# Miniprotein binders against q53ft3: the designs that were tried, part 74

Target 1, 195 residues: q53ft3
Amino acid sequence: MFGCLVAGRLVQTAAQQVAEDKFVFDLPDYESINHVVVFMLGTIPFPEGMGGSVYFSYPDSNGMPVWQLLGFVTNGKPSAIFKISGLKSGEGSQHPFGAMNIVRTPSVAQIGISVELLDSMAQQTPVGNAAVSSVDSFTQFTQKMLDNFYNFASSFAVSQAQMTPSPSEMFIPANVVLKWYENFQRRLAQNPLFW
Short names: E, the ipSAE of ESMFold2; O, the ipSAE of OpenDDE; V2, 0.75 times the mean of E and O plus 0.25 times the DockQ between their complexes.

## First folded at step 9 (miniprotein)

Design pa1 (at its last look DockQ between E and O 0.05; V2 from the best seeds 0.00; counts 0 for: pae E 23.3 > 1.5, placed apart)
Fold by ESMFold2, look of step 9:
Formats: sequence, C-alpha cells, structure tokens
Structure pa1 (fold): chain B 195 residues (1-195), chain A 100 residues (1-100)
Amino acid sequence: as target 1 above (195 residues)
Amino acid sequence: SVEELREELIRAAKYAARILRRALKRARQGNTERAKRAIELAIKWLRIIEERATTPEEEEIVEQAIEAAQEALQLLEQGKPDEVEEILQEAIELLEELIQ
C-alpha cells in the first residue's frame, strides 16, 4: 500500500504491519537522512473518509522511541516529502504507536503510517518544518526516484538468448524502458511538475 | 446524500475485498501470522462499512462477510489453514455482490 524513499537508497515497499491499521518502515543510519518520501503505491487507495497520518520515530539518549507527527497522505495527496533533519532532537508528539512493544535498535529510526478517519486527522497538528514544498527538493526527489526505477527495471534485463520460454507472461522490450527514462529525465529538467 | 453514502460504501468494500484476497494468498503460502493480521484489518474496515450501510440487505451482506472472516481467523488460530480458503472466498464474493 505504501512506499518509503530516502535519497541514495533503494525504495522500500514492504512495510512492517505492527497493528491492523498501522504500518512501519525502518530507517537505518537515520542521522544521515535529511528527507524522506512517503507515498501510496497506487494499488490500494484509502476508502472515502480515510487517510494516513505519517509519523517519524527516533531513539532518545536512553534508546527510548520519540514519535513526531510529520503530516498526512490521502487519496488527494498521495505522496509527500518530509524533512526530518531538524526533528532528531525535538519533543515528541501525541501518537497512536505507544502501545506497540517494538524491540528497538538504537541506530534505527522508523516511519509510521496510521490509517485513520479524516475527521480524526483534521484535529492533529504536525511538528513544524516537516513538510517540504520547494521545487528544487521536488526535482531532486523525482530524479532519485527516476534513477531508482530505471536501475531496478534494467536489473531484470535479459537477452533473447538468455530467455527461457514463458508464454503465460508478458514482456516489455528493454529499449521501451530506456526511452521512457530518457524522455522523463528530459521533461523533468524542463518542468519538474509536468506530470 | 444517500448516493454519496453508497459510493463510499462501495469503495470501502473494494478495499476490504483486496485485503481479504491478500489474506487468502498468505494463507495459501503458509504465512499464517500475516494472514491473521490481514483478516483482522479487514474486519475493522467491514465494521466501518456496516455503519455506512443504508439498507437491511446491505447490513446483512456485510454481517455475513464479518462472520466468515471471523471464522477464517479462528481456523488459522487453530492451525487449520487448509480450511480457510473457501471461507475467505465466500467473504470476498459477499463483498463483490455488495459492490455490484
């Protein structure tokens, strides 16, 4: 349902479900991370009237988790970029993850997503400065995601001589992916918001 | 309006059905714990759908889907994953009928 992307790292699409309506991504080496992107994969939208509250958790000096509300993702805003570099010494927020007995690793932070009613989300206040709205940050994120997709797709490339027969499956010529990558990259450089 | 409530109900039913299909896949793979968590989530969303039902027929269909999902959860807890497939399929078909 959700993806989590940090610049320079592989995208995570396999969230750990820690409760019926709560999903978590681990962020190793979190102190080197300045921004994180949370997005919906697009296969399962939220039902009408629901959305996702996005939290960031890091261990304090005693190794205890400190949770902070970053913001929201919804069907109308299915992705968001959050700045976390300024949050690693901040005060915690009210959050729905405190009942989870999660075994901690001191060098690992977490992104938590709680699926909630929009009315409940409207009463919550994110920590300041978490959302990123600059065009340059969007362009950097989009370029990293573009590179990640191309590298992932190209890692499955085989020549026809290496292919085993698989008539029940559909295939895409590798040149289609390369052409898409080149065209998208060109358009992004001209207008980061063209899509 | 009633039309808006009906559309919300249908969209939520589609989501619940997708969750149950995922639970079915996990049960077939022997991933009992993930299957159980998916069923539990589906039940929570089914109860929200039940609150949105506008007719007794819609209420009955959702109630039967909840009962089927709860039985599947019990079977997984009893270590009987082979028996959950048909019951989960029944719950999915009930939700598909609601979506029609």
Scores: ipSAE 0.000, ipTM 0.081, lowest interface PAE 23.3, mean pLDDT 72
Fold by OpenDDE base, look of step 9:
Structure pa1 (fold): chain B 195 residues (1-195), chain A 100 residues (1-100)
Amino acid sequence: as target 1 above (195 residues)
Amino acid sequence: SVEELREELIRAAKYAARILRRALKRARQGNTERAKRAIELAIKWLRIIEERATTPEEEEIVEQAIEAAQEALQLLEQGKPDEVEEILQEAIELLEELIQ
């Protein structure tokens, strides 16, 4: 139902179900993480009138988990980006995850998703600055994503002389990818929400 | 992939089963209103599972589970909580069959 993405890491699609209405992703080495993307996989939607409250848990100085509400995902908003790097000093809020004895190593944080009624979610206030509300943060994330894609695609580039004839395959020139990248960056600079 | 969809279906079924178990517990406690809410929620999940079923067998199992859940809800509305336990248990067993 849910996926979790950290830049530079493999996507997680297998949440641990810790309760009937609660799912958890482990985030090793959380101190190096600035942003987390939580998204629905699109296979199973929320039931009508329900959504997901997204929480972040990190160990405090005593090793006890501190849970904070980051924001929400819904059928209408199936993905969200959260900044977690600045949350280390926050006080714990009321959270639905209770004293779950999740064996935590000190370096592992958690993303928790609680399936809740939309009406109940509307009464909750996420911690400040967790939601990437700034156009700047979104732009930075998008830029990193674009760079990652470009680097990935370019790693497969070969010269025509190096190509092995494969009549069953179609090839795209690397310059097309570069042009797309440049055009996309230009459009992003003009309007970060052009898509 | 089809395999991924199946895994998601199984997870959803497990979730629905847990909700029904909760409903059963609430019914036993005499908390009719909470039991009704749980059953209603389970039915919503069951409908989603039904839409994601990949085989006729899965569709049949889910349909039977929905019918059982609806019957349980009706019985609670009629003030017959004692008859609800068996029906909810049947629905749970159907989902367990789906999960196997």
Scores: ipSAE 0.000, ipTM 0.162, lowest interface PAE 14.3, mean pLDDT 82
ESMFold2 (binder alone), look of step 9: mean pLDDT 85; pTM 0.842

Design pa2 (at its last look DockQ between E and O 0.55; V2 from the best seeds 0.00; counts 0 for: pae E 3.4 > 1.5)
Fold by ESMFold2, look of step 9:
Structure pa2 (fold): chain B 195 residues (1-195), chain A 100 residues (1-100)
Amino acid sequence: as target 1 above (195 residues)
Amino acid sequence: SVEELAEEIIRAAKYVARILRRALKRARQGNTERAKRAIELAIKWLRIVEERATTPEEEEIVEQAIEAAQEALQLLEQGKPDEVEEILQEAIELLEELIQ
């Protein structure tokens, strides 16, 4: 369902489910993080009429969580980049995560996703400086992700003469990866938000 | 890819099984309204999981889990929470078979 990405770190794809409709990713060493990407993995979308309210939580000086609404992810906008560097001393917001029984951990923050009805989400107001909505910034981030995938995948390319018979394995022709890369770049240039 | 789709389906099944376990606990505690809301949410996710199933076996298991969850919801609406435990446990066990 959900993914969480911080530049320079491995993507997290296994959210901790803390309630039937609430999911959490831990962010260790959160003071070094400026931006976080929250996204749908793509194959299991939200149910019709629902979406995700995205929150950021950090421990205050007393070790109590301070939750702030960053914004939303929906089937129509399945990824969002949030700037959190300005929020680490900010005022908390109303939130649905309650006073969860917490172990005090001063170095770990959290990203929370609350699955809610779209009508309920429309009544909420995010913290005003959290969302990153610049098309240019999104394009740059997307290009870096694209390059990372292409370089990783291409590092496994072998010619047919170099292949060892491996009947238990599936293979993808390298041309498929290149075609995907070229089509993605073309689509990104035409509409940076197409994906 | 088909591999990534299968991994997401298994992960979604794990999440829904936990939703149904919470619903079962609430039904045992007499918290009928929260149990019903959890089951309704589970059914919504399961319909999507069923549509995205990668094999006929996965599709059948999920469909049976949906039917069991719908029956449990109906029993709660009829004020029969004591009869819900076996049906919810069946739905949970079906999803756990999918996970294995």
Scores: ipSAE 0.357, ipTM 0.765, lowest interface PAE 3.4, mean pLDDT 78
Fold by OpenDDE base, look of step 9:
Structure pa2 (fold): chain B 195 residues (1-195), chain A 100 residues (1-100)
Amino acid sequence: as target 1 above (195 residues)
Amino acid sequence: SVEELAEEIIRAAKYVARILRRALKRARQGNTERAKRAIELAIKWLRIVEERATTPEEEEIVEQAIEAAQEALQLLEQGKPDEVEEILQEAIELLEELIQ
């Protein structure tokens, strides 16, 4: 039902169910993590009138878990990006995970999803700097992904003189990839949601 | 894909089974309200699973589980927690059939 993604790591699709309405993903080496994506897998949606409150937990200086509300995922907004790097010094808020004895390793943070009524979620206030709310952040992320792809593809570029006959393979000119990249960037700048 | 959906159905079934087990525990503890809430949540999830069933057999099992859960809920509302255990156990067993 839920997935969790950290850049450079394998996607997690198996959350630990810690209560009737609570799920947890472990995030090892959390100090190196800047952003986390939480998303619905798209097969089993929330029941009508329900969504997920997304919490982040990290150990404080005393090793005690500090839980903070990052934001929400819903059927209408099935994915969200959260910045967690700046939360390490924050104070804990009221959270539904506080009474739960979750076994933790000191270097492991957690993403918690609490399945709640939408009306109840509306009464909650996420930490101010967690939600990557800006179109700008999305644009930056997309730009990085595009750059990564372009760099990757370009690394395989060879000149015609360097090509060896491979009749079973299809080849795409590098300039086509570049042109695609440029066009994509242009469209992204015009409308980040053009696709 | 159908295969991915099937896997998700199994995961959902496991999830709901755990909810119902907790409901059973709560009912035994005399925490009727919490048990009711758990069962209600279970039913809501099961309805979604039913809609997404990939086989008639899955649909039938889920439907039966919903019926059992509804009966359990009704019994709790009637103040008959002693009769709830058997019904919830039936629902759990039905879901376990999906999981296997």
Scores: ipSAE 0.237, ipTM 0.645, lowest interface PAE 1.9, mean pLDDT 84
ESMFold2 (binder alone), look of step 9: mean pLDDT 85; pTM 0.841

Design pa3 (at its last look DockQ between E and O 0.42; V2 from the best seeds 0.00; counts 0 for: pae O 10.7 > 1.5)
Fold by OpenDDE base, look of step 9:
Structure pa3 (fold): chain B 195 residues (1-195), chain A 100 residues (1-100)
Amino acid sequence: as target 1 above (195 residues)
Amino acid sequence: SVEELAEELIMAAKYIARILRRALKRARQGNTEKAKRAIELAIKWARIIEERATTPEEEEIVEQAIEAAQEALQLLEQGKPDEVEEILQEAIELLEELIQ
């Protein structure tokens, strides 16, 4: 139903169900985590009129869990990126997870998903700066991806004089790749969702 | 693909079964309201996956599971929690047939 992704770590696809409508992912070594991606697996959608409120829990100085609302996932928005690095000093908010005595090692945080009515979710206010702008994040990612691809492809560029005859292979001129790159960047700048 | 849909159905069934197991646990604990919520949620999801069933047999199993879950819900509403356990177990077993 839900997945959780931290960069550089294995994707988590098995949430622990802690209540009828609540699911939890453990995040070990949470202090090293900047962003978390929460997403629906596509196996089961939310029931009609429902979505998921996404919470982050970290231990405070006393070892007690501090829960904060990060944002939401819905059938219409099945994934979201959250910045959690700046939340470590924040105050707790109202949360549906209660006093779960989850014996946590001090280094383990949690992502909690509460399945709730969309109307109820609309009344909730996520903590500031937790939600990464989807457009900005996408644009940045795409730009990095494009740069990476261009650099990679360019590294294989050879002059015609350097080519060995290989009749069975097709070749693409480097200029074509460059033109594609430039065109793609232009389109991306105009509309990040142009495709 | 049909194969991908089948795999998704299996995964979905596992989650629904888990919800029903939680409902069963709550019912045993005398937490009727939480048990009802869990069952209602399971039914809602089960209806969704029923529409995604790839075979008539799968559809039938899901439908039977929904019926069992609905019966359990009615029993809870009637104040008969002692009769709920068997019915919920039946629903879980039906879903497990999809998983096998």
Scores: ipSAE 0.006, ipTM 0.188, lowest interface PAE 10.7, mean pLDDT 82
Fold by ESMFold2, look of step 9:
Structure pa3 (fold): chain B 195 residues (1-195), chain A 100 residues (1-100)
Amino acid sequence: as target 1 above (195 residues)
Amino acid sequence: SVEELAEELIMAAKYIARILRRALKRARQGNTEKAKRAIELAIKWARIIEERATTPEEEEIVEQAIEAAQEALQLLEQGKPDEVEEILQEAIELLEELIQ
C-alpha cells in the first residue's frame, strides 16, 4: 500500500501497522533529513471515498513525541513530497496518534499515515510549509533519486569476462539501466510531472 | 511487474489479517462498535485485493475471506458477539494462506 523514501536511503515499503487505519514508517537520524516522499505503491489504491492524512512526529527535548499534519495522499494524488527540515522545532497539531502506545527510540522520527474518509480529511489543516510546491525542488529531489539509483545499480556491473557462471540467475545488461536513466532524465527536464 | 503486484497483494493481505485480529480482540472486550468498523474497513480493502488477484485461486481465497468477514459483521449487528470468534478466525486464516 504505502512507501516512504528519503534521498540517499533505501525505500521503505513495509509500514508498521499501529492500528487498523494507521501506518508508521521510522526515520532514524531524522535531523539529517530535509525532505521525505510518501506514496502509494501503485497496485492497491485507497477504497473509494477514502484517503491518507500524513503526519510527521519527532521527539521534543524531553523525548516526548510531537506530531504535525504534513498533508495528504489520495487516489487522485498518490504521492507527495514533504519538507520536514523546518518542522523539527515546531509545535504539535491535532492528530489521531496521541492514544497509541508506539514504542520507538527517542531519537527516531516517524511518518504516520491515517486512512480516513475524504470528507473528514477536508476539515484538516496541514502545518505551514510542509508540502513542496516548487517544481524546482521536486526536480532536484527527483534528479538526486535518479542519480542514487543509477550509482547503486552500476556498482554491481561486471564485464562478461568477470562473470562467474550462474545459470539460475537472470541478468540485465548495464546499458539498459543507462538508457533508462538518460531517457528518464530527458523527460524530467522537459516535464517534471510527466509521470 | 507480476512479481511486484504479488508482493503488494501479500502485504495488503497481511494488513487486512491484522485488522481482523484487532476486530476479534475488540469483540472479545465487548467493543462491538469498534469491531464492526474494523471489519467494514477490512472488507473494503479485501474487495480491492479480490479485483486485483492474479490467479483464480487467490481470487477464491479472498472471496471466501470476505464472505466470512461479512458473516461476522452480521452476527455483531444481531447482538451475537460471542459467535464471531470462529468466523473471524476463519477469515484471518484464509488471508494468512494467501500470504504464504
Scores: ipSAE 0.307, ipTM 0.734, lowest interface PAE 3.7, mean pLDDT 78
ESMFold2 (binder alone), look of step 9: mean pLDDT 82; pTM 0.808

Design pa4 (at its last look DockQ between E and O 0.77; V2 from the best seeds 0.00; counts 0 for: pae O 13.3 > 1.5)
Fold by ESMFold2, look of step 9:
Structure pa4 (fold): chain B 195 residues (1-195), chain A 100 residues (1-100)
Amino acid sequence: as target 1 above (195 residues)
Amino acid sequence: SVEELAEEIIRALKYVARILRRALKRARQGNTEKAKRAIELAIKWARIAEERATTPEEEEIVEQAIEAAQEALQLLEQGKPDEVEEILQEAIELLEELIQ
C-alpha cells in the first residue's frame, strides 16, 4: 500500500503495521535526512472516503517521541514530498499515535501514516515548512534534465586541433553550450517557470 | 509488474489478517464496537484486494474470508460477541492460506 523514499537509500515498501489503521516506516540516521517522499504504491488504494495523515516522529533530547503532522496522501494526491530538516527540534502536535510497541533508538525517527476519514483529515493542520511545493519537484526534475543535456553535449566537444574540415556541417563552440547551461540554471533558480 | 502487483496484494492481505486478529482480541475483551469497526475496515481492504486479485484462487479465498468476516460482523450487531471467535478465526485462516 505505502512507500517511503529517502534520497540515497533503498525505497521502503513494507510498512510496519502498528494498529489496524496505522503504519510506520523507520528512518535510521534521521539527522542526515532533509526530505522524505511518501506515496501510494498504486496497487491498493485507500477505501472510498478515506486517506492518510502523514506524521514524522523523532526522539527529543529526553528520548521521548515527538510527533508532527507533515501532511496528507489520498487517492487524488497519492504522493507527496515532505521537508523534515526543520522539524527535528519542533514542538509536538496532536497526533493519533499512542504508546509505541517498537523499540526505538536515539538515531531512528519514524514516518507514520494514519488511515482516516477524509472529513477528519480536513480538520487537521500540518506543521509549517513541512510541505514541499510542486515547484521544488519541478526544479529538481528540470535540474536533472539540464545536467543530462550538458553532459550529453559535452561528450561531443572537440578542440580546434581535432576538427575535421566539413563545410556541410554546422558547429557550435562548446563554450556557447556552457554559457547557455549556466544562464538557464541561474534563471531557473530565480523563477522555475520562466521557460 | 505482475510480480509486484501480486506481492502488494499479498502484503495487503497480511495487513487484513492482522486487523481481524485485533478485532478478535477486542471481541474477547468485550469491546464490541471497536471489533465491529476493525472488521468493517478489514472487509473494505479485502474487497479492494479481491478486485485486484491476480489469480482465481486468490479471488475465491478472499471472497470466502470476506463472507466469514461479514458473518462475524452480523453476530456482533446482533449482540452475540461470544459466537464471533470461531468465525473470525476462519476468516483469518483463509487469508493466511494465501499469504503462506
Scores: ipSAE 0.117, ipTM 0.616, lowest interface PAE 6.0, mean pLDDT 75
Fold by OpenDDE base, look of step 9:
Structure pa4 (fold): chain B 195 residues (1-195), chain A 100 residues (1-100)
Amino acid sequence: as target 1 above (195 residues)
Amino acid sequence: SVEELAEEIIRALKYVARILRRALKRARQGNTEKAKRAIELAIKWARIAEERATTPEEEEIVEQAIEAAQEALQLLEQGKPDEVEEILQEAIELLEELIQ
């Protein structure tokens, strides 16, 4: 139903169900984590009128869990990126997970998903610095991806004089790749969701 | 993949069964309102699972479980909690046939 992704780690697709409407992912070594992606797997949607409130829990100085609302996932917004690095010093907010005596090692945080009514979710306020602007993040990622691709492709460029006959292979002029790159960047700048 | 979908359905049904077990517990405790809410949630998830079922057997069993859960809900609304336990247990057992 849910997945959790941390950069550089294996995707988690098996949440621990801790309550009838609550799911939890463990995040070992959470101090090294900047961003977490929470997403629906797409197999089982939320029931009608329901979504998921996404919470982050980390141990405080006393080892007690501090829960903070990060944001939401819904059938209409099945994935979200959250910045958690700046939350480590924050105060706890109201949360539905209660005092779960989860034997936590000090280095393990948790992502909690609470299945709730959409109307109730609308009344909740996530912590201000957790929500990553989807548009800005997407744009930045796309730019990096484009640059990476262009650099990679360009590294294989050869002049016609350097080409060896390979009748079985197709070749694309480097200029075509450049033109595509420029056009794509222009369109991305105009509308990050142009496709 | 079809296999992945099948696994997700089983997980969903396990979740439904767990919710119903909690409903049963709450009913036994006399917490009728929480029991009703749990059952309603279970039914919603079960219907989704039913729509995504990969086999006729799954569809049939899930449908039966939903019907049992609906009956339980009705009994709670009627103030007959004593009859709810058996019905909820039946629904759980039906689901367990698929998830074990």
Scores: ipSAE 0.000, ipTM 0.152, lowest interface PAE 13.3, mean pLDDT 82
ESMFold2 (binder alone), look of step 9: mean pLDDT 81; pTM 0.798

Design pa5 (at its last look DockQ between E and O 0.76; V2 from the best seeds 0.00; counts 0 for: pae E 2.0 > 1.5)
Fold by OpenDDE base, look of step 9:
Structure pa5 (fold): chain B 195 residues (1-195), chain A 100 residues (1-100)
Amino acid sequence: as target 1 above (195 residues)
Amino acid sequence: SVEELAEEIIRAAEYVARILERALKRARQGNTEKAKRAIELAIKWLRIVEERATTPEEEEIVEQAIEAAQEALQLLEQGKPDEVEEILQEAIELLEELIQ
């Protein structure tokens, strides 16, 4: 039902159920994590009128868990990106996970999803710095993705003189890829949601 | 894919089974309200699973589990917690069958 993604790590699709309505992902080496993506897998949606409040937990200076509300995921908003790097010095807020003794190692943080009524979620206020501007984050991600693709594709470029006959294969001129890249960037700059 | 959906159905069934186990525990403890809430949540999930069922067998098992859960809920509402245990256990066993 839920997935959790940290850049450079394997996606987690199996949350630990710690209560009837609460699920937890472990995040080892959390100090190196800047952003976390929480998303619905798209197979089993929330029940009607319900969504998920997403919390982050990290050990404080005393080793006690500090929980903070990051934001929400819903059927209408099935994914969200959260910045957690700036939260490490924050104070804990009211949270539904407080009574749970979750065995933690000092280097492991947690993402908690509390399944709640949408009406109740609307009354909650996430920590201000956690919600990444969806547009800015998307734009940055897309730019990085485009750069990565272009670099990857370009690494396979060969000159006409270097080509070996391969009648069964199709070839695309590198210039076409470049033009596509430039056009895509231009459109992205104009409207990040142009597609 | 159908295969991915099947896996998710199994996972969902596992989660619901755990919800019902907790409901059972709550009922035993005399916490009727928490037990009811848990069962209600379980039923809501099961209805979704039923709609997503990939086989007639899965659908049938889930339907039976819903019926059992509804009966349990009704018994709690009637103030008959002693009769709830067997029914919840039946629902859990049905879901375990789906998981296996």
Scores: ipSAE 0.438, ipTM 0.757, lowest interface PAE 1.2, mean pLDDT 85
Fold by ESMFold2, look of step 9:
Structure pa5 (fold): chain B 195 residues (1-195), chain A 100 residues (1-100)
Amino acid sequence: as target 1 above (195 residues)
Amino acid sequence: SVEELAEEIIRAAEYVARILERALKRARQGNTEKAKRAIELAIKWLRIVEERATTPEEEEIVEQAIEAAQEALQLLEQGKPDEVEEILQEAIELLEELIQ
């Protein structure tokens, strides 16, 4: 049914069911997270006429959950990337989860998915500028991550004339990194979820 | 892989079993309308699980669970909430077979 992905972490596919129509993923060390991808795994779609409202929760200074509506996933838009870096403070909005978060650890937040009728979801307003378009925004996020890696690796490039032998170290030719970057970029443009 | 696909189906069956457990609890409490809504939601998910089943055995088990859930729903509509407990438990046990 549902998946939750943070760049650099293993995908989570085992949501905790907290009600008939509500599912939760834990996000440890949430303060280091800028974006979260929420998606349908693909085998089990939503029933006709239904979709998922996606919420973000973090513990306040007293350890109490603060819930905010991020946006939606549906059969027509089965994945979405959400920016959460600006949502780790302030008061929450209306939400259907109540006081279900028993976790009082300051570094653990939650993503909640509430399965609802599409008509009900159409009348809800997500907080701030959290939602990002599903495919194009995921592609842009991933492209920036690729650019950062390539620029970092390239900043250490030296020519053969400048190399100092270091027999205890392993080396990778710079063109291998460039080929990987170009190939990854091409594959991302064809299928943003290939990785 | 086939194992990953089967894991998604098994997890969906587990989620639906818990929906039916909540429906049973509500029926015991006399909350007939909430029990009916939970059963209706469970049936919607189960029809999808049946369609996506990877083996004929999974498909048959899910079909039997749907039939049991539909019977439970009809008993609630007839004002017979005391009679739904065994039928809902049967549906839950069928889904538990997929989980093992």
Scores: ipSAE 0.542, ipTM 0.833, lowest interface PAE 2.0, mean pLDDT 79
ESMFold2 (binder alone), look of step 9: mean pLDDT 84; pTM 0.827

Design va1 (at its last look DockQ between E and O 0.01; V2 from the best seeds 0.00; counts 0 for: pae O 2.1 > 1.5, placed apart)
Fold by ESMFold2, look of step 9:
Structure va1 (fold): chain B 195 residues (1-195), chain A 97 residues (1-97)
Amino acid sequence: as target 1 above (195 residues)
Amino acid sequence: SDRERLIIKAKMAARWLRLALELARQGNTEEAKRAIEFAIRLLRRIEELATTPEEEEIVEQAIEAAQEALQLLEQGKPDEVEEILQEAIELLEELIQ
């Protein structure tokens, strides 16, 4: 139901279900990780009125898991980028995972997802620099990609008078690319994580 | 308390079963099976939380209904699950009362 992506690593799509409503992904060598993407695979949505609380856990100096709430995924926000680089020495937060016997090695952290009623999720507060900061960074990254694509595509624009006939090729009018750019930009402003 | 946790789990299970009903109506049989399986996992937890014979009886009936619905979907009979899923949902609503 969930996926987890770290830059430079293979996408994880097989979360370990550790309780009837809880899923985890292992993050080996977590100290080298700065951002994590958590997303819904799109195979099954949450039921109406439900969503997922996303947590980050690392072992403390005694090997005890320290869980911190990163933020949420829902049907309306099915993907999120979380910054975890500042959380590897933070305090734990209230969490639903309890004393789970999953983390025993000092180099492995976890992403946990707790499937909950939306009303329960509305009472939770993420750690201050994770979800909001990652949304802002994602918006900036996405805007750069959008501008890069449009500038690249535009650099190949030719007038019809300049075209060499090529009946085996398909062509896209430049105004279609511009309209896509404008539509994408509008949608990004409405919901930075729509894609 | 165990009763408050039971009610929360029952609400969640009912929502998974309502999703399963909608998915089955759409012909999304594999997705409906997955939703029922999530509901069954919650129902098994509700069994552990049940503190009265009345709660135990209701959750047992809900599990049986959900398992029958899952079996019918595995047999390729999604049109036959609606009444059974609705029965399970009504049982969960009784638990929430």
Scores: ipSAE 0.644, ipTM 0.877, lowest interface PAE 1.2, mean pLDDT 80
Fold by OpenDDE base, look of step 9:
Structure va1 (fold): chain B 195 residues (1-195), chain A 97 residues (1-97)
Amino acid sequence: as target 1 above (195 residues)
Amino acid sequence: SDRERLIIKAKMAARWLRLALELARQGNTEEAKRAIEFAIRLLRRIEELATTPEEEEIVEQAIEAAQEALQLLEQGKPDEVEEILQEAIELLEELIQ
């Protein structure tokens, strides 16, 4: 039903089902993890009116288990990215996993997914900086990519006086690149998903 | 209550020590050491919560045992930690009762 992905690691598609409505992934060497992707496999949808609350569990500085609500996945939002690197010193919250033994190894954290009513999920407040806005992240990435391209292309700009005859090469005026950049920026600002 | 907090921490410390024991048996010395370190930190918190001389003594002995186990692991003697860790676990169990 669920998958878990950490960059640079193999995807996990076999969650441990610890209850009828609860699933857990182990995350070895969790201290090196910045982001986790939780996603539905697409094989089994949530029942109508239900979704998944996603929790992160780790030992605190004293070795006590800490559970924090990261966010949610639903049939309408079947995947989510969570930043966990900044949570490793946070305070725990109430969680549905009870006295589940998370003490497997000191370096192992857990992602827990609890299948819950959407109405109940709406009453819960995730930890503030865990959820990565997909739109914002995408926009930022795209902007950086555009800037990188423009900078790269502009670095090859030469004046006519600097040009050497090369009959086999085609030249694009720098102004064309700039116009493209400006147009793309405008479209991106209007709709980050314009393509 | 402070007593409840003490018990919770003691149980967790015992779990870390049991885990350390298993990890040591498996040859995972580094993780075993980390587990013991967690237990020691919890034991220090328990010490702060102790209200009787008997509790303080038990916690102190458990800390000493845990530290000895950690030292043995650092020396590359995982086979010798079992008895010491078991002693520490028993001390914690006594504290919980």
Scores: ipSAE 0.210, ipTM 0.654, lowest interface PAE 2.1, mean pLDDT 86
ESMFold2 (binder alone), look of step 9: mean pLDDT 87; pTM 0.870

